# VH-VL binders against q39962: the designs that were tried, part 1

Scores and structures below are computed, not measured.

Target 1, 193 residues: q39962
Amino acid sequence: DPTDGFTEVPLTEDNFVIQKPYDKPLNDRYSYKNGIRRLWVYENDKPFKVGSPTRPRTEIRIKGHDYSSGVWQFEGQVHVPEGTSGVTVMQVFGAVNKATALQLRVYNGDLKSYKSNSVATDIYNKWLRVNVIHKVGKGEITVFINGQQKLVVNDDGPAEHYFKCGVYAAPDGSSNYMESRWKNIKLYKSDNK
Structure headers, positions and changes below count from the first letter of each chain, unless a header shows other numbers; antibody chains are not in Kabat numbers.
ipSAE, averaged over its two directions, is called F for ESMFold2-Fast, E for ESMFold2 and O for OpenDDE. V2 adds 0.75 times the mean of E and O to 0.25 times the DockQ between the complexes of E and O.
[cut] stands for letters that were removed.

## First folded at step 1 (VH-VL)

Design fb1 (framework fv_flanvotumab)
Fold by ESMFold2-Fast, scan of step 1:
Structure fb1 (fold): chain C 193 residues (1-193), chain A 119 residues (1-119), chain B 108 residues (1-108)
Amino acid sequence: as target 1 above (193 residues)
Amino acid sequence: QVQLVQSGSELKKPGASVKISCKASGYTFTDYYMNWVRQAPGQGLESMGWINTYTGEPTYAQGFTGRFVFSMDTSVSTAYLQISSLKAEDTAIYYCARDSYYYEGFDYWGQGTLVTVSS
Amino acid sequence: EIVLTQSPATLSLSPGERATLSCRASQSISDYLAWYQQKPGQAPRLLIYDASNRATGIPARFSGSGSGTDFTLTISSLEPEDFAVYYCQQRSEWPPYTFGQGTKLEIK
């Protein structure tokens, strides 16, 4: 299992910051009911920051456990409704240029690392377990889907890092409406003590 | 059809000011940011910053604060660039460009406004 | 500031030939790169966004590739109308958007 050898880091609602279009109240683009967090945007929504030409997003930013060293792991279960495409659903934030080290994107029912590396196929309307391990000292990020290793990539260099999940319209060919649903979001670290 | 139409060329003396307009048509003005780009004679493109057309909030790239002011008027779907205390090095073609949420690029451009600063 | 370096500064080719233009970023920008074409006396035109996607109305002979720091614009078979200056632009969320210095594609 990807969590073997890791210690869970407890998360509460205080650890979930929702980044949403600046002109929308929270409940217009986010809901939390029966353990399921639903995040959505339309392709013509405004960006998260006033004055930024970035694409629209509604993402959970996991706060309180930002890291610049060590071995850290994100876990979550994700459900992407059919019709959602051209969207980042999970990212490892932090790079030398203050951008992302990894983005997992959905294109026409396939889950990919950015545009090219296929991680999972035929994902629509199914719950997938996503585990992402970042070994900072090695500069390495590993992605597991349903407990199986699917991708190993290099990170983008030293930075303070954190995990995000939800929807962030990809630059290329987003659908008009984008939604992801998340449950059982957990954070782990390698415990060498 | 989408168009950005800029005001005509200007010839100014050092120390004067100029205000360039960029009138948008064919789309909802407040749905896209408006960017300003400078191109000095024989040189490349230089990003100056943008204005959020929904809020009116300008953002300036480094080197384009103080003398440069981005503004807009939603009632006429027009963005403005004002340059005060003109210097010879301000001689350039100034472009407005629409920032597309869909394309992550400047998908429509004005035709450019030549500003010449000379004695 | 992210610096974009384009090479070559000038590329001399004939119609029908394949053109390959390079853009290198001083640090990783993932796939947040756009390509523009500028003809003499005209405003730039968006060709490619997000490193590899053609903008609306752009002919299929134009393609973009690359990620991280190394990017390429390819024109598979040059038409007379393709001789122009080409600029890359980084669109990372930070720092401010910057352009490369341009590659001039001219008739041999």
Scores: ipSAE 0.006, ipTM 0.451, lowest interface PAE 16.0, mean pLDDT 87

Design fb2 (framework fv_flanvotumab)
Fold by ESMFold2-Fast, scan of step 1:
Formats: sequence, structure tokens, C-alpha cells
Structure fb2 (fold): chain C 193 residues (1-193), chain A 119 residues (1-119), chain B 108 residues (1-108)
Amino acid sequence: as target 1 above (193 residues)
Amino acid sequence: QVQLVQSGSELKKPGASVKISCKASGYTFTDYYMNWVRQAPGQGLESMGWINTYTGEPTYAQGFTGRFVFSMDTSVSTAYLQISSLKAEDTAIYYCARGYSYDEPFDYWGQGTLVTVSS
Amino acid sequence: EIVLTQSPATLSLSPGERATLSCRASQSISDYLAWYQQKPGQAPRLLIYDASNRATGIPARFSGSGSGTDFTLTISSLEPEDFAVYYCQQRSEWPPYTFGQGTKLEIK
């Protein structure tokens, strides 16, 4: 199991900061009911910050446990509705020469690292367990889907890091509507792994 | 605990106006959208649209533009539906129902308000 | 608009029997489908949301399944209080968020 040797770091609602279009109230693009967090945007929504050239997003930014060393793990279950495409659903933020060390994106029912390496296919309308381990000292990020290792990539150098999940429209184009649902979001740490 | 209480039945003549209230209690009013649903006698349910209680912005389904107005008053945790220039075809039970977002299911409903339009 | 077609229009069963109610969408709605129960003279009550999640307080005998265009509401063993009209509703496309025409579950 990818969580073997890790200790869970408790998260409360205070650790979940929702980044959304600047002109939308929270409940216009986010809901949390019955353990499920739903995040959505439209391709023509405003960016998170006024004047920003970034595409629209509604993302959970996990706050309170930013890291620049050690071994950290994100865990969550994700459900992506059919019709959602051209969207980042999970990020490892922080890199030397770019904003992110990893983005997991959905393109036409496939889950990919950015636009290239597929980590899962035929993902629409089903729950997937996603685990992402970042070993900062090794500069390595490993992705597991349903407990199976699918991807190992370099983290592109030292930075302050944190995890995000939700929907963030891809720079190369997206569907008109984008949505992901998340449940059982957990954070883990291991100093000796 | 959570309750949506609507105003009583109304009997109106064609051309009159009616304003239905939906008073919320047991939760933070601005955390949920208020939806309006119509049910004509012997018919099924028809979604009319909603009001975002945080911003006050209404959204209407096609067929409910013009004569129908969604409004609210946060100070009394109450949503309102006003229908102007009433027609016989407006005879129906009108329900308010809350949703966590505009596209979330309706988890609590008001008891309904019967509006009868007759000459 | 997305049209939801419920079948059968009327289902006649006895207490203790299993009820299976269908809702079919004119185009894919993923799992954005809710089920509501309406008893005579009462407001509708949410039973199931997102195709298969049971709403708070709803008995375990109610279950939902399906995705895309074909959805089912199952009541494993009917109780007398379950005889009512059942509506499905899609949340995938606006405007409008449409309801099916209803299935009336009646005592045989």
C-alpha cells in the first residue's frame, strides 16, 4: 500500500483553502456535502486573481504543511464526470524554473502527467484512489492509482511545495465545463522513507 | 432543525400580482442557494431557477423570464417569488427548496404554496 | 434540453416486494442524477443524489445505480409508506435542470 511507513498528518477544514474565480462567491463553484468535495468552473470564468493571465480554476490548496524537505504524501479519491477535459485535477506546487513540479490532467477520459504520460485510462464516472509521494531529497515524485505505481518523475529542483486538487483549466484548451469530485483527502509524512 | 416555511395559499384574479415567501431556519441562510419549483395540478415537477443567497443574483429557466422575480432578505432569512400579470396557467403549487450550490440536489423543501388564478 | 423518461408510468406491487424504477436520459449526464419521493399532499423528499448516494435519513432499502443515460432506483422490500410518486432529476445541463414525468408506485 503506498501509505506503508507513513504517518498521517491530521487535516481540518482550516487546511483547505479554496481558490476560485475572483468574481464568484464560494458556493457558486464549490460544495462540501456528505464527505464529498465538488469543484467546478466554466472555461470563460475569470481567473483566481484580478488581472492574472491564468486560466480559471476552483482548487483546494492544502495549507499549513508546506514543505521544502522530507518525504510527503498526498492521498485522495477523485471522480471526474464525463465531458470534463483539458483540466488539471491535482498539482504538486513548487519548482525552480516553473510553478509546478507535477500536474495530473484529464484529457478525453485519460489521466496524464501534463499532456504526455498516461497514468490511468477510461477514468470517467468512477472513483480513483490517487496517492502522490514526493521525496524531496531524491528530487522524485511517484504517482499511484488504485494502489499501483504508475509514474515516477523528477521534481525539477528545490522550492517550497504544497499539494492542490480540484479543477484548473489547461493552457492548451478545455471543455466548456470542468468538474472533479474529491473525498477522503489525507496528508502523510515519513522522515525515514 | 432545518426548516423552510412558506406563506399560505393565494386566490387571485388574472392580471393581479402575488408574492410568496419562504422563511429559512436552522442553518446559515447565505450558505445555500434557494431554488423554486412549480407543480401544476396533476402534473410533475418543473424547475424555475434559483437565487444565490450570498450575492442576491437570480437565475431563471426559460419560460420564467419577465413575469417572475426571485428576491431575498438576508436580515429575516427569507426568499421571495413574485409573479406579476397572473394568468390561469400559473395555477400551481410553488415550492422553495435549498441546494448547497445551484446544481446540487434539493435536500430540504418548503411545504408548498398553492396559487390559484381564476376569474 | 435533456429529457428524462421514467418507466413504468405506474408500478403496482405489494408490501414486501422489490421495486425497480427506471430513468433514462436523452443524452449522457454522467452521474448527475437525483431521485425524489412525493407523497400525496406533501413536498418532495430527496432520496438519492449523484446517482447512488443515499441522502441523510433515508432507509437502507433505497438504493440508486447507473451512469450516463440509464439509471435505476431500487427499493429492496416495500413498506406501506413507500407507495408514492418518484421523480428523477438531472443536474448535468442548464437550462433547465429537468425532472422526469414520475413513476407512481401503488398498492396492488
Scores: ipSAE 0.006, ipTM 0.454, lowest interface PAE 14.4, mean pLDDT 88

Design fb3 (framework fv_flanvotumab)
Fold by ESMFold2-Fast, scan of step 1:
Structure fb3 (fold): chain C 193 residues (1-193), chain A 122 residues (1-122), chain B 108 residues (1-108)
Amino acid sequence: as target 1 above (193 residues)
Amino acid sequence: QVQLVQSGSELKKPGASVKISCKASGYTFTDYYMNWVRQAPGQGLESMGWINTYTGEPTYAQGFTGRFVFSMDTSVSTAYLQISSLKAEDTAIYYCAREGLYDYSEYYFDYWGQGTLVTVSS
Amino acid sequence: EIVLTQSPATLSLSPGERATLSCRASQSISDYLAWYQQKPGQAPRLLIYDASNRATGIPARFSGSGSGTDFTLTISSLEPEDFAVYYCQQRSEWPPYTFGQGTKLEIK
């Protein structure tokens, strides 16, 4: 199991910062009910920051455990409704030459690393367990779907890193409406290098 | 290492056209917007707009529509600025500068080209 | 458009002195303000982003502060290589990303 050898780092609601369109109250783009966190956005919503050229998002930014070294793991279960496309649902933030070391994006029911590497197919309307391990000293990010290793990529160099999940409209265009649902979000760390 | 290398200086007559290139290396070209910035002799910096390198969509600042065209070629990681019907007031150094495409919270114009001097004189 | 006004237009100081450069916005831009350094014959270089965050590779003597409409760039102890033109830039409204007119820091 991807979590073998890891120690859970407890997360509370104080560790979850919702980044949403600046002009929307929280409950217009986010809800938490029965253990499920629902995040949604429309392609013509405002960006997170006033005047920003970034596309619309509603994302959970995990705070309090940013890292620049060591071995860290994100875990969550994600459900993407049919019709959502052109959207980043999970990020490893921080890179030398760009903002992110990894983005997992949904395009027409397929989960991809950015716009290229396929991670999972036919993902609509089902729960997927996503584990992402970042070995900073090795410069390596590994993605597991339903406990199976699906992707190994190099990170993009030294930076302060953190994990995000939710919906963030892709730069290449998106569906009119984007939604992802998340449950059992956990953070882990390991003493392994 | 990230580098933005621009084409050489241009001397043009009024009414001519010019096409400036900005070749990117050391990073994934489509992960960053490419911005264009003008600096007239002895003046400050003026934002002209940008091109989304992933979609190819340009966005122009007020005053830079019509005669100015932003384009790109992902196969050679190069952005282009074309100016048609050149006027004396177009005389300036033109810079390309990259900006994070995915999340701007960490990055502004973090890398710049060396600049291309365009001189318009009769 | 948002207008950024920098002051003074020219600041004359000696190496080792503290420099304080001002940038004032015509309307609130929260912390969406960057500072750039430009030396003669060179492209601008990013120093500070989001008002107070130092860009990678920028020496600790450079710091930024402020929010809303009033922003300051401070160089705690000037080195000879710091004499240059400094520009502020906002990204609160786009397009355009408005630049200030610049402050020339010159050796006294």
Scores: ipSAE 0.012, ipTM 0.502, lowest interface PAE 8.7, mean pLDDT 88

Design fb4 (framework fv_flanvotumab)
Fold by ESMFold2-Fast, scan of step 1:
Structure fb4 (fold): chain C 193 residues (1-193), chain A 124 residues (1-124), chain B 108 residues (1-108)
Amino acid sequence: as target 1 above (193 residues)
Amino acid sequence: QVQLVQSGSELKKPGASVKISCKASGYTFTDYYMNWVRQAPGQGLESMGWINTYTGEPTYAQGFTGRFVFSMDTSVSTAYLQISSLKAEDTAIYYCARDFTYYDSSEYPHFDYWGQGTLVTVSS
Amino acid sequence: EIVLTQSPATLSLSPGERATLSCRASQSISDYLAWYQQKPGQAPRLLIYDASNRATGIPARFSGSGSGTDFTLTISSLEPEDFAVYYCQQRSEWPPYTFGQGTKLEIK
């Protein structure tokens, strides 16, 4: 299991900060009910920051445990409704001379690293367990889907890092409506890896 | 490594104009917004606004419209601040600062790198 | 406009002591607050972003806390190089982002 050898770092609601279109109240683009966090945007929504060239998002930014060293792991279960496409659902933030070390994006039912390698196919309307391990000292990020290793990439250099999940419309285009649902979001750290 | 290098100090008379440069190196200029911050002698930091380096569009804080113009030149990775019709009250150190915001990711801004500052003195 | 008020205006302490600096916002800014250090003749340096995250290269003695309207910067054991002016900055509702008036940390 990807969590073998890791210790859970407790998270509370104070660790979940929602980034949303600047002109929308929280409940217009986010809900949390019965353990399930639902995040959605429309392609014509405003960006998170006024004047930003970025596309719309509603994302959970995990706070309180940003890291620049060590071995850290994100875990969550994600459900993407059919019709959602051209959207980032998970990020490892922080890289040298660029914002992200990794983005997992949905394109036409496939989960990909950016626009390239598929890490899972035919994902619509199913819960997927996503684990992402960042070994900072090795410069390595490993992605597991349903407990199986699917991707290993370089982290593109040292930075302050954190994890995000939700929906963030891709720069190359998206469906009119984008939604992801997340549950059992956990953070882990290893002293041994 | 990331550096922001500003032009040298300026001594101007009231009514003159000044153009301050901020040359970026060590990163992709268009991936980060550039902010301008003023500090009058013995005073604190005052945000003036920022320029979106991806689109070239400036945003000004209240009180910094009209006489103040933010511009840039992507070909030389340089941001500019121009102040016209200078007044004695414009005497200050002007800083550029990089805002860590990228079009393909997170928008949490923080001024992680700063220019060394440009002193503008306006006196008759 | 979100107004940030820092207190105290001046804090006089000795090396080895703990420093606690406050920043209050006129309305809730969630965790969208940064702290900067400025030494005489130098540009400001980012210390803390998003209320509690230490910037790259910043010593562990610096920590930030708070949410909503009340924020604190703590220096657990002052070093001689820490005597400087400290500014908070909000990053919530309106770019450009406003600064507090500063707290001067001076040697006793």
Scores: ipSAE 0.013, ipTM 0.522, lowest interface PAE 8.0, mean pLDDT 88

Design fb5 (framework fv_flanvotumab)
Fold by ESMFold2-Fast, scan of step 1:
Structure fb5 (fold): chain C 193 residues (1-193), chain A 118 residues (1-118), chain B 108 residues (1-108)
Amino acid sequence: as target 1 above (193 residues)
Amino acid sequence: QVQLVQSGSELKKPGASVKISCKASGYTFTDYYMNWVRQAPGQGLESMGWINTYTGEPTYAQGFTGRFVFSMDTSVSTAYLQISSLKAEDTAIYYCARTYDEYAMDYWGQGTLVTVSS
Amino acid sequence: EIVLTQSPATLSLSPGERATLSCRASQSISDYLAWYQQKPGQAPRLLIYDASNRATGIPARFSGSGSGTDFTLTISSLEPEDFAVYYCQQRSEWPPYTFGQGTKLEIK
């Protein structure tokens, strides 16, 4: 299991910051009910910050455990409804050559690293367990889907890092409506793995 | 690795114009906003505003509209600050600094001294 | 406009001592506050972001705390290179982000 050798870092609601279109109240783009966090956004929504060039998003920014060293792991279960496409559903933030070290994006039912490396196919309307391990000292990010290793990439240099998940419209275009649902979001750390 | 390199000092007369540059390297230029920050002699830091490097859209702080123009050239990863109709009060060190949405100004240029005097 | 007020304006201490610098906001900014260090003749350097997160490469002796309107930067044991001017900056209201007036940390 990807979590073997890791220690869970407890998360509370104080660790979940929702980044949403600046002109929308929280409940217009986010809900948390029965353990399931639902995040949605429309292609023509406003960006997170006034005047920002970024595309629309509704994302959970995991706060309180930003890191620049060590071995850290994100875990969550994600459900993407059919029709959602051109959207980032998970990020490892922080890189020297770009804003993010990793983005997992959905394109027509396939989950990819950005636009190229496929990590899962036919993902619509199913719960997927996603584990992302970042070994900062090795410059390496590993992605597991349903406990199986699917991708290993370089993290593109030193930075302060943190994890995000939700929906963030891709720069190359998106569906008119984007939604992802998340449950059992956890954070882990290891001194050895 | 990440570097912001600014153009050299300028000595101008009142009424002249100046255009200073901030060349970025070591990262994807369009992924970060470029901020401009002014520091008058012996004074603190003053935010002037920023330019969206993806769209080219500038946003100015109150007091920095009209005479001040933020621009950029993506092909050379360079941001520019132009000041027209220079006044003695414009004498300052001008810094560029990059930001991302929720991130602070993590990398700064070395500063460009603009002196306006007769 | 959110106004940030730093105190004291000048703090005179010796190497090895603990420094405590304050920044107060005119309205609540949650934890959207950064701290910068500026040494003579140099550009500012990011120390702390989001009130308490230490930036990459910043020594462990620097720490930030606070939320809402009252924030503190602490340097646990001053090194000679720490004598500089320190600025706080809010990122709650954009644009523009505003800076405090600075606290000058000088050798006693």
Scores: ipSAE 0.014, ipTM 0.570, lowest interface PAE 7.7, mean pLDDT 88

Design fb6 (framework fv_flanvotumab)
Fold by ESMFold2-Fast, scan of step 1:
Parts: C-alpha cells; sequence; structure tokens
Structure fb6 (fold): chain C 193 residues (1-193), chain A 120 residues (1-120), chain B 108 residues (1-108)
C-alpha cells in the first residue's frame, strides 16, 4: 500500500482553503456534503485574483503543513464527470523558477502528468484513489493510482511545497465546464530519509 | 462487467410477505449505495429509498417506512427488499439500482426488475 | 417534497429532428438533476447527471442544461433507438429523491 511506513497528519476543515474565481461566492463553485467535496468552474470564469492572467480554478489548497524537506504524501479519492477535459485536478506546488513540481491533468478521460505521461485511462465517472509521495531529499515524486505505482518524476528543485486538488483550467484549452469531486483527503509524513 | 441481477417474479396473496434479492457483481459492493425504485403497471418511476452498503443503514422515502425493509449481505454482495403484509397496491416492478448519489448523483446501473403481483 | 413537472407529456417527432424535453422543479435544486431513458420492458438507463454531465457511454447527441428550477434535455438529431420515455430526477432534497412523471417520445 503506498501509505505503508507513513504516519497520518490529521487535517480539519481549517486546513482546507478554497481558491475560487474572485467574483463568486463559495457556494457558487464549491460544495461539501456527506464527505464529498465538489469543485467546479466554467472556462470563462474569472481568475482567483483580480488582474491575474491565470485561468479559472476552484481548488483546495491544503494549508498548515507546507514543507521544504522530508517525505510527504497526499492521498485522496477523485471522481471526474464525463465531459470535463483540459483541467488540472491535483498539484504539487513549489519549484525553482516555476510554480509547480507536478500537475495531474485530465484530457478526454485520461489522467496525465501535465500533457505528457499517462497515469490512468478511462477515468470518467468512477472513483480513483490517488497517492502522491514527495521525497524532497531525493527530488522525487511518485504517483500511485488505486495502489499501483504509475509515475516517477523528478521535482523541479527546492521550494516551499504544498498539495492542491480540485479543478484548474489547463493553459492549452479546456471544456466549457470542469468538475472534480474529492473524498477522504489525507496527508501523511514519514520520519525516514 | 457491472451487473445487478434480481430474483424472479413473485405471485402472492394479500397478507403474505416477499423478499426480493439484488446480486451485484463487477465492482466493490460497499463503494456504492443501493437504491430501490418501484414502477406500478402503466405508471412512472417512484423512489423508495436506499441502503448504505458500507454501514448497512437504510433510508426510506415517505410511504415506505413500515412494511418495507432494506437489508444486505456483504459476504455475497447482495441487497434485499422485504415487503410484509402485502396489499394489492404493492403490485409493481421493483428495481434495484446502484446509487452514485454520494459521488455522481445518478443511478448508473439497474437490475432487470422483479415483478411482484398481489392478488387474491 | 420537491415536485418535478415534465413537459410535454408526449412529444411526436421524426428521426433526424431535434428533441427538447423540459423538467421544472417546484423549488430550486441547483444542478442536482439527473435524466433517465426507459424503453418498454426494460430497466431505465442513466443519461445525464448533475444537470449537464453525460453518463459513461451516452452518445454526444444527448445534452442537458439548466439550473435552479428549469432544466432541458436535448437530443440534437433523433435516432430510431431514441424513442422511449424520459424521466428527470431531483437529487437535492434528502429523501425522497423524486422523479418527474415522464415524457414519452414517439415516432410521428
Amino acid sequence: as target 1 above (193 residues)
Amino acid sequence: QVQLVQSGSELKKPGASVKISCKASGYTFTDYYMNWVRQAPGQGLESMGWINTYTGEPTYAQGFTGRFVFSMDTSVSTAYLQISSLKAEDTAIYYCARDQWEYSYGLDYWGQGTLVTVSS
Amino acid sequence: EIVLTQSPATLSLSPGERATLSCRASQSISDYLAWYQQKPGQAPRLLIYDASNRATGIPARFSGSGSGTDFTLTISSLEPEDFAVYYCQQRSEWPPYTFGQGTKLEIK
């Protein structure tokens, strides 16, 4: 199991910051009911910050446990409705000279690392368990889908890091409507190398 | 690969009881709720409620709280609907349907239906 | 109880035509609405969930739209196999999740 050897770091609602279009109240782009967090945007929504050139997003930013060293793991289960495409659903934030060390994106039912490496296919309308382990000392990020190792990539240098999940429209284009649903979001750390 | 297979048709007298089974295969039974839907002859669809397959907790719609019991057996991936003290108005096709209510808000796979006929 | 009213009760069209089916809720349900197709003698099939998302395997000619109280199912160009009864279902109110009465789509 990807969580073997890890200790869970408890998360509460105080650890979930929703980054959404600046002109929308929370409930217009986010809901939390019966353990399920639903996040959505339209391609023509406003960015998170006024004047920003970034595309629209509704993302959970996990706060309170930013890291620059050690071994950390994100876990969550994600459901992406059919029709959602051109969207980042999970990020490892922080890299030298750029914003992110990893983005997991959905393109036409496939889950990819940015636009290149496919980590899962035929993902629409079903739950996927996603585990992402960042070994900062090794500069290494490993992605597991449904408990199976699917990707190992280098991070892009030292930075303050944190995890995000939700929907963030991809720079190369997106569907008109984008949605992801998340449950059982957990954070883990290891006391080892 | 996902299938819901229901037990066969039943012909019962008023006052009898019936227990309909819905056997799931092709997925993890406890990851989805099981919903029950009734359709009387020539009528539309009527939601009866659902059972949380992880906890075993049933939730009933109004009008289905007394003679109707939702249950399950995780070891055989089967949900059950029991109707006691049968009345003529219980004559209907009863469907089980996998409920993505918690996740995708839709009934995505359905059993073939079980016809229950109540007549003297 | 949230009541869903579907209109028209019966819609008579020919293959190749565009079908527009309406579902109106008695109070706002945001986008918590699903659409189902039922052919005679068969179990229903999920078409659309959360007002506008197509279920797996559903052809692109089916689309859903709307929010709040007014919802539409559109079939852009009818195929012979599309003639069936269509139901909307609200999934906003903790039980019961109510169905509309259905719209019968029949060949003209």
Scores: ipSAE 0.000, ipTM 0.436, lowest interface PAE 16.6, mean pLDDT 88

Design fb7 (framework fv_flanvotumab)
Fold by ESMFold2-Fast, scan of step 1:
Structure fb7 (fold): chain C 193 residues (1-193), chain A 123 residues (1-123), chain B 108 residues (1-108)
Amino acid sequence: as target 1 above (193 residues)
Amino acid sequence: QVQLVQSGSELKKPGASVKISCKASGYTFTDYYMNWVRQAPGQGLESMGWINTYTGEPTYAQGFTGRFVFSMDTSVSTAYLQISSLKAEDTAIYYCARGVYDTYEGYYGMDVWGQGTLVTVSS
Amino acid sequence: EIVLTQSPATLSLSPGERATLSCRASQSISDYLAWYQQKPGQAPRLLIYDASNRATGIPARFSGSGSGTDFTLTISSLEPEDFAVYYCQQRSEWPPYTFGQGTKLEIK
């Protein structure tokens, strides 16, 4: 199991910051019911920051446990409705020459690392368990889907890091509507390596 | 109104130091990275690097390590470029520019620029 | 480092004409290319980012295209204020985020 050898770091609602279009009240783009967090945007929504040319997002930014060293793990279960495409659903923030060390994006029902490496196929309308382990000392990020290792990448250099999940429209284009649903979001750390 | 205002021109002798300021207004200073770009007389643009205004961490391009220091002061929304041990080849217009980035791929361009600061190094 | 080569070095045209400026990368940069305009005595101005997206406030006569290694900036009908130096910049690889050497667009 990807969590073997890890200790859970308790998260409360205070650790979840929702980044959304600046002109929308929270409940217009986010909901939390029965343990399920739903995040959505439209391709023509405003960016998170006024005046920013970034594309629209509604993302959970995990706050309070930013890291620059050690071994950390994100866990969550994700459900992407059919029709959502051209969207980042999870990211490891922080890199030397770019904002993110990893982005998991959905394109036409496939989950990919950015636009290239396939991590999972035919993901629409089903729950996937996603685990992402960042070994900062090794500069290594490993992605597991349903407990199986699917991707290993370098983290693109030292930075302050944190995890995000939700929907963030890809720079190369997206569907008109984008949605992801998340449950059982957890954070872990390990004293090993 | 979003703008970046730089300090005035400097005339220095070789071996001296200079500190250029870049004051931001009309936006939240820490929401955008501050880039530095150099342009020698009659030459093109040269990226020097940037400072992450949220963390205070600088990143330098090759060739701009050692004598060049990026810093900032959030209380006055100002970024600084310090050049020590000035050489004649440091003669250039130095620009600060607001970097636009997203959480996907990072930096993608500079949308607001200071007016430039001419630094002349001559004996 | 990634080298960006702009061509031509100088382009002499008259107002009303179409301008086509090229930028070629030494290796694939996907669409991670921006275009800037610099008028004499002024700071550069962002025109296009991610190969084809117009920056806020940039007139529709400016358009960008291309991907991989070959990129083009097109000005459909030149206005007098468009005579300037144009630079491309890649953000695919650091360090550095290299600029091309520039194309000077001058009045005939």
Scores: ipSAE 0.000, ipTM 0.470, lowest interface PAE 11.8, mean pLDDT 88

Design fb8 (framework fv_flanvotumab)
Fold by ESMFold2-Fast, scan of step 1:
Formats: sequence, C-alpha cells, structure tokens
Structure fb8 (fold): chain C 193 residues (1-193), chain A 119 residues (1-119), chain B 108 residues (1-108)
Amino acid sequence: as target 1 above (193 residues)
Amino acid sequence: QVQLVQSGSELKKPGASVKISCKASGYTFTDYYMNWVRQAPGQGLESMGWINTYTGEPTYAQGFTGRFVFSMDTSVSTAYLQISSLKAEDTAIYYCARELYSGDYFDYWGQGTLVTVSS
Amino acid sequence: EIVLTQSPATLSLSPGERATLSCRASQSISDYLAWYQQKPGQAPRLLIYDASNRATGIPARFSGSGSGTDFTLTISSLEPEDFAVYYCQQRSEWPPYTFGQGTKLEIK
C-alpha cells in the first residue's frame, strides 16, 4: 500500500483553506456534508484574486504543513461527474520558475499529468483513491491510483511546497461546468530520505 | 426536516401523458441529485436514472429514454418525471429519492406516486 | 451491468430469532453496497450503506458485512416491525444503480 512506512499527520478543518472566485460566498461554490467535500465552478466565474488573469477555481489549499524537504504524501478519494473536462483536480504547488510541480487534470474522462500521459482512464462517476508522494531530496513525485503506481516525474527543483485539490479550470479551455468531490483527505510524512 | 412530497395517484388511458412532481424541502435542493425509481405491481425496485439539480442535466438508465423526461424547477425545489405515450406496462409506483452528493445512497424517499394505465 | 442476486427469496422466522440475508454481485463492487427495507404500502428506507455502516436512526440489531461479491444483512433478534422486504443496491457501476430482486422476511 502507498502509505506503508508513513506516519499520518493529523488534519483539522483549520488546515483546509478554500480558494474560490472572489465574488462568491463560500457556500455558492463549496459544500462539506457527511465527510464529502464538493467543489465546483463555472467557466465564466471570476478568478480567486481581483484583477488576476488566472481561470476560475474552487480548491482546498492544505495549510499548516508546507514543506521544502523530506518525504510527504497526499491521500484522497476523488469523484468527477461526467461532463467535467479541462480541469485540474489536484496539485503539488511549488517549483523553480513555475507555480506547480504537478497538476493532475481531467480531459474527457481521462486523468492526466497536465496534458500528457493518462494516469487513469474512464474515471467519470467513480471514486478513485489518489496517493501522491513527494521525495524532495530526490526531486521525485510519484502518483498512485487505487494503490497502483501510475506516474513518476521530476519536481523541477527546490521550493516551498503544499498540496491542493478541487477544481481549477485548465488554461487551454474547459467545460462550462466543472466539479470534483473529495473524501478521506489525509497527509502523511516519512522519516526515510 | 428533510421531506420529499410527491403528487397524487394518476389513472390514464394508453397514449396519454402524465407528469408527476416531487417537491423537496428542508435542505438546499441543488446540493443533491434526484433519482427516480420504478416499482411495478408485485415487483422489485428498478432505477430509472437521475437529474443533476445544479445543472439540470438528466441521466437515463437503459430503457428509460425517449418517452421519459426528467426536469426540475429550482425556484420551487421540485423535480418532475414526465411519461409520454403511456403503455399498460408503465403501470407502477414511481418514487423520487435524493442521492447524497457523495453519490452513495438514497437517504430520503418520496412516498411514491401510483400511475395506472388502463383502457 | 452488475447483477445482484438475493437469497433466499423468502425467509420465514419468528420474533426473537436471528435473520441472515444474502446478496451476491456478479462482479466485485468493493464495499459499494446499500441495504433498504420496504414495508407494504411504504417507500423504501435506507438501512445500511458502504456494506457495514448503519444509516441514521437505524437500530443496532441491524448490521451489514461483506466486501467484493458476497454481502450479508443480519438482524440479531427480530422484532415484529422487521417483517418486510429487503433490497440490496450497488453503486460501483455508472449507470444504473442495480437493485437485487428482494428477500421477503415473513412470520413463521
């Protein structure tokens, strides 16, 4: 199991910061009920910050455990409704000369690293277990889907890092409506180098 | 208090149409999908499909496209099932049931609407 | 399409006895299985979700177990109000949400 050798780092609601369109109250684009976090946006919603050229998002930013060293792991279960496309659902933030080290995006039912190779196919309307391990000292990020290793990429150099999940409209275009649902979000750390 | 209240029983002739309603109260209507389930006399439960109450987009199970239409009106928190060109085999109790947004279970059900199609 | 098969079709027991109802899936559905109770003239009521979690308000005598293809609903000591039809339902395949054909629990 990808969590073997890791110790869970407890998360509370104080560790979840919702980044949403600046003109929307929280409940217009986010809900949390019975353990499930639902995040959605429309393609013509406003960006997170006034005057920003970025596309719309509603994302959980995990705070309180930003890292620049060590071995860290994100775990969550994600459900993407059919019709959602052109959207980032999970990020590893922080890289040299760019914002993110990794983005997992949905395009027409396939989950991809940015616009590249699919890490999972036919994902609509099912729960997927997503584990992402970042070994900072090795500059390596590994993605597991349903416990199986699907991707290994370079993190593109040192930065302060953190994990995000939810919906963030892709720069190349998106569906009119975008939604992802998340449950059992956990954070882990390993003492292995 | 969460409630789903359906319209009353209908008696129709073959070829007619019927539109049954399911009025939701006690929660935010657009946070839950609304499912439709059919139960023919003396038979078990059969999923017909659902409507995404946020987008208005319906999804139909096989066998329930064409004559069956799911719709809704957010202003009155009501979902609708319309059946056109009624046939005798459409005789059944039709239930609405909300699907938890986690997509897992039908946690609240309407009381059911009996539709009888006879000549 | 995933087919759910319930057994027995009818189970005849007396109040105070233990009831064990089976639901089998034609392929693995992990723990994406729910159980519903339906009394004559009433809408179904959610009992168990994710194979083993009791829904709000459901008495402790009801329990669910199993994973993969084989699932069981157990009622540890039957009360008169428990005599009803029980349905299992899967939500691992999209669409539809397949129901089993039901098990009728009746008084002996």
Scores: ipSAE 0.007, ipTM 0.461, lowest interface PAE 14.9, mean pLDDT 87

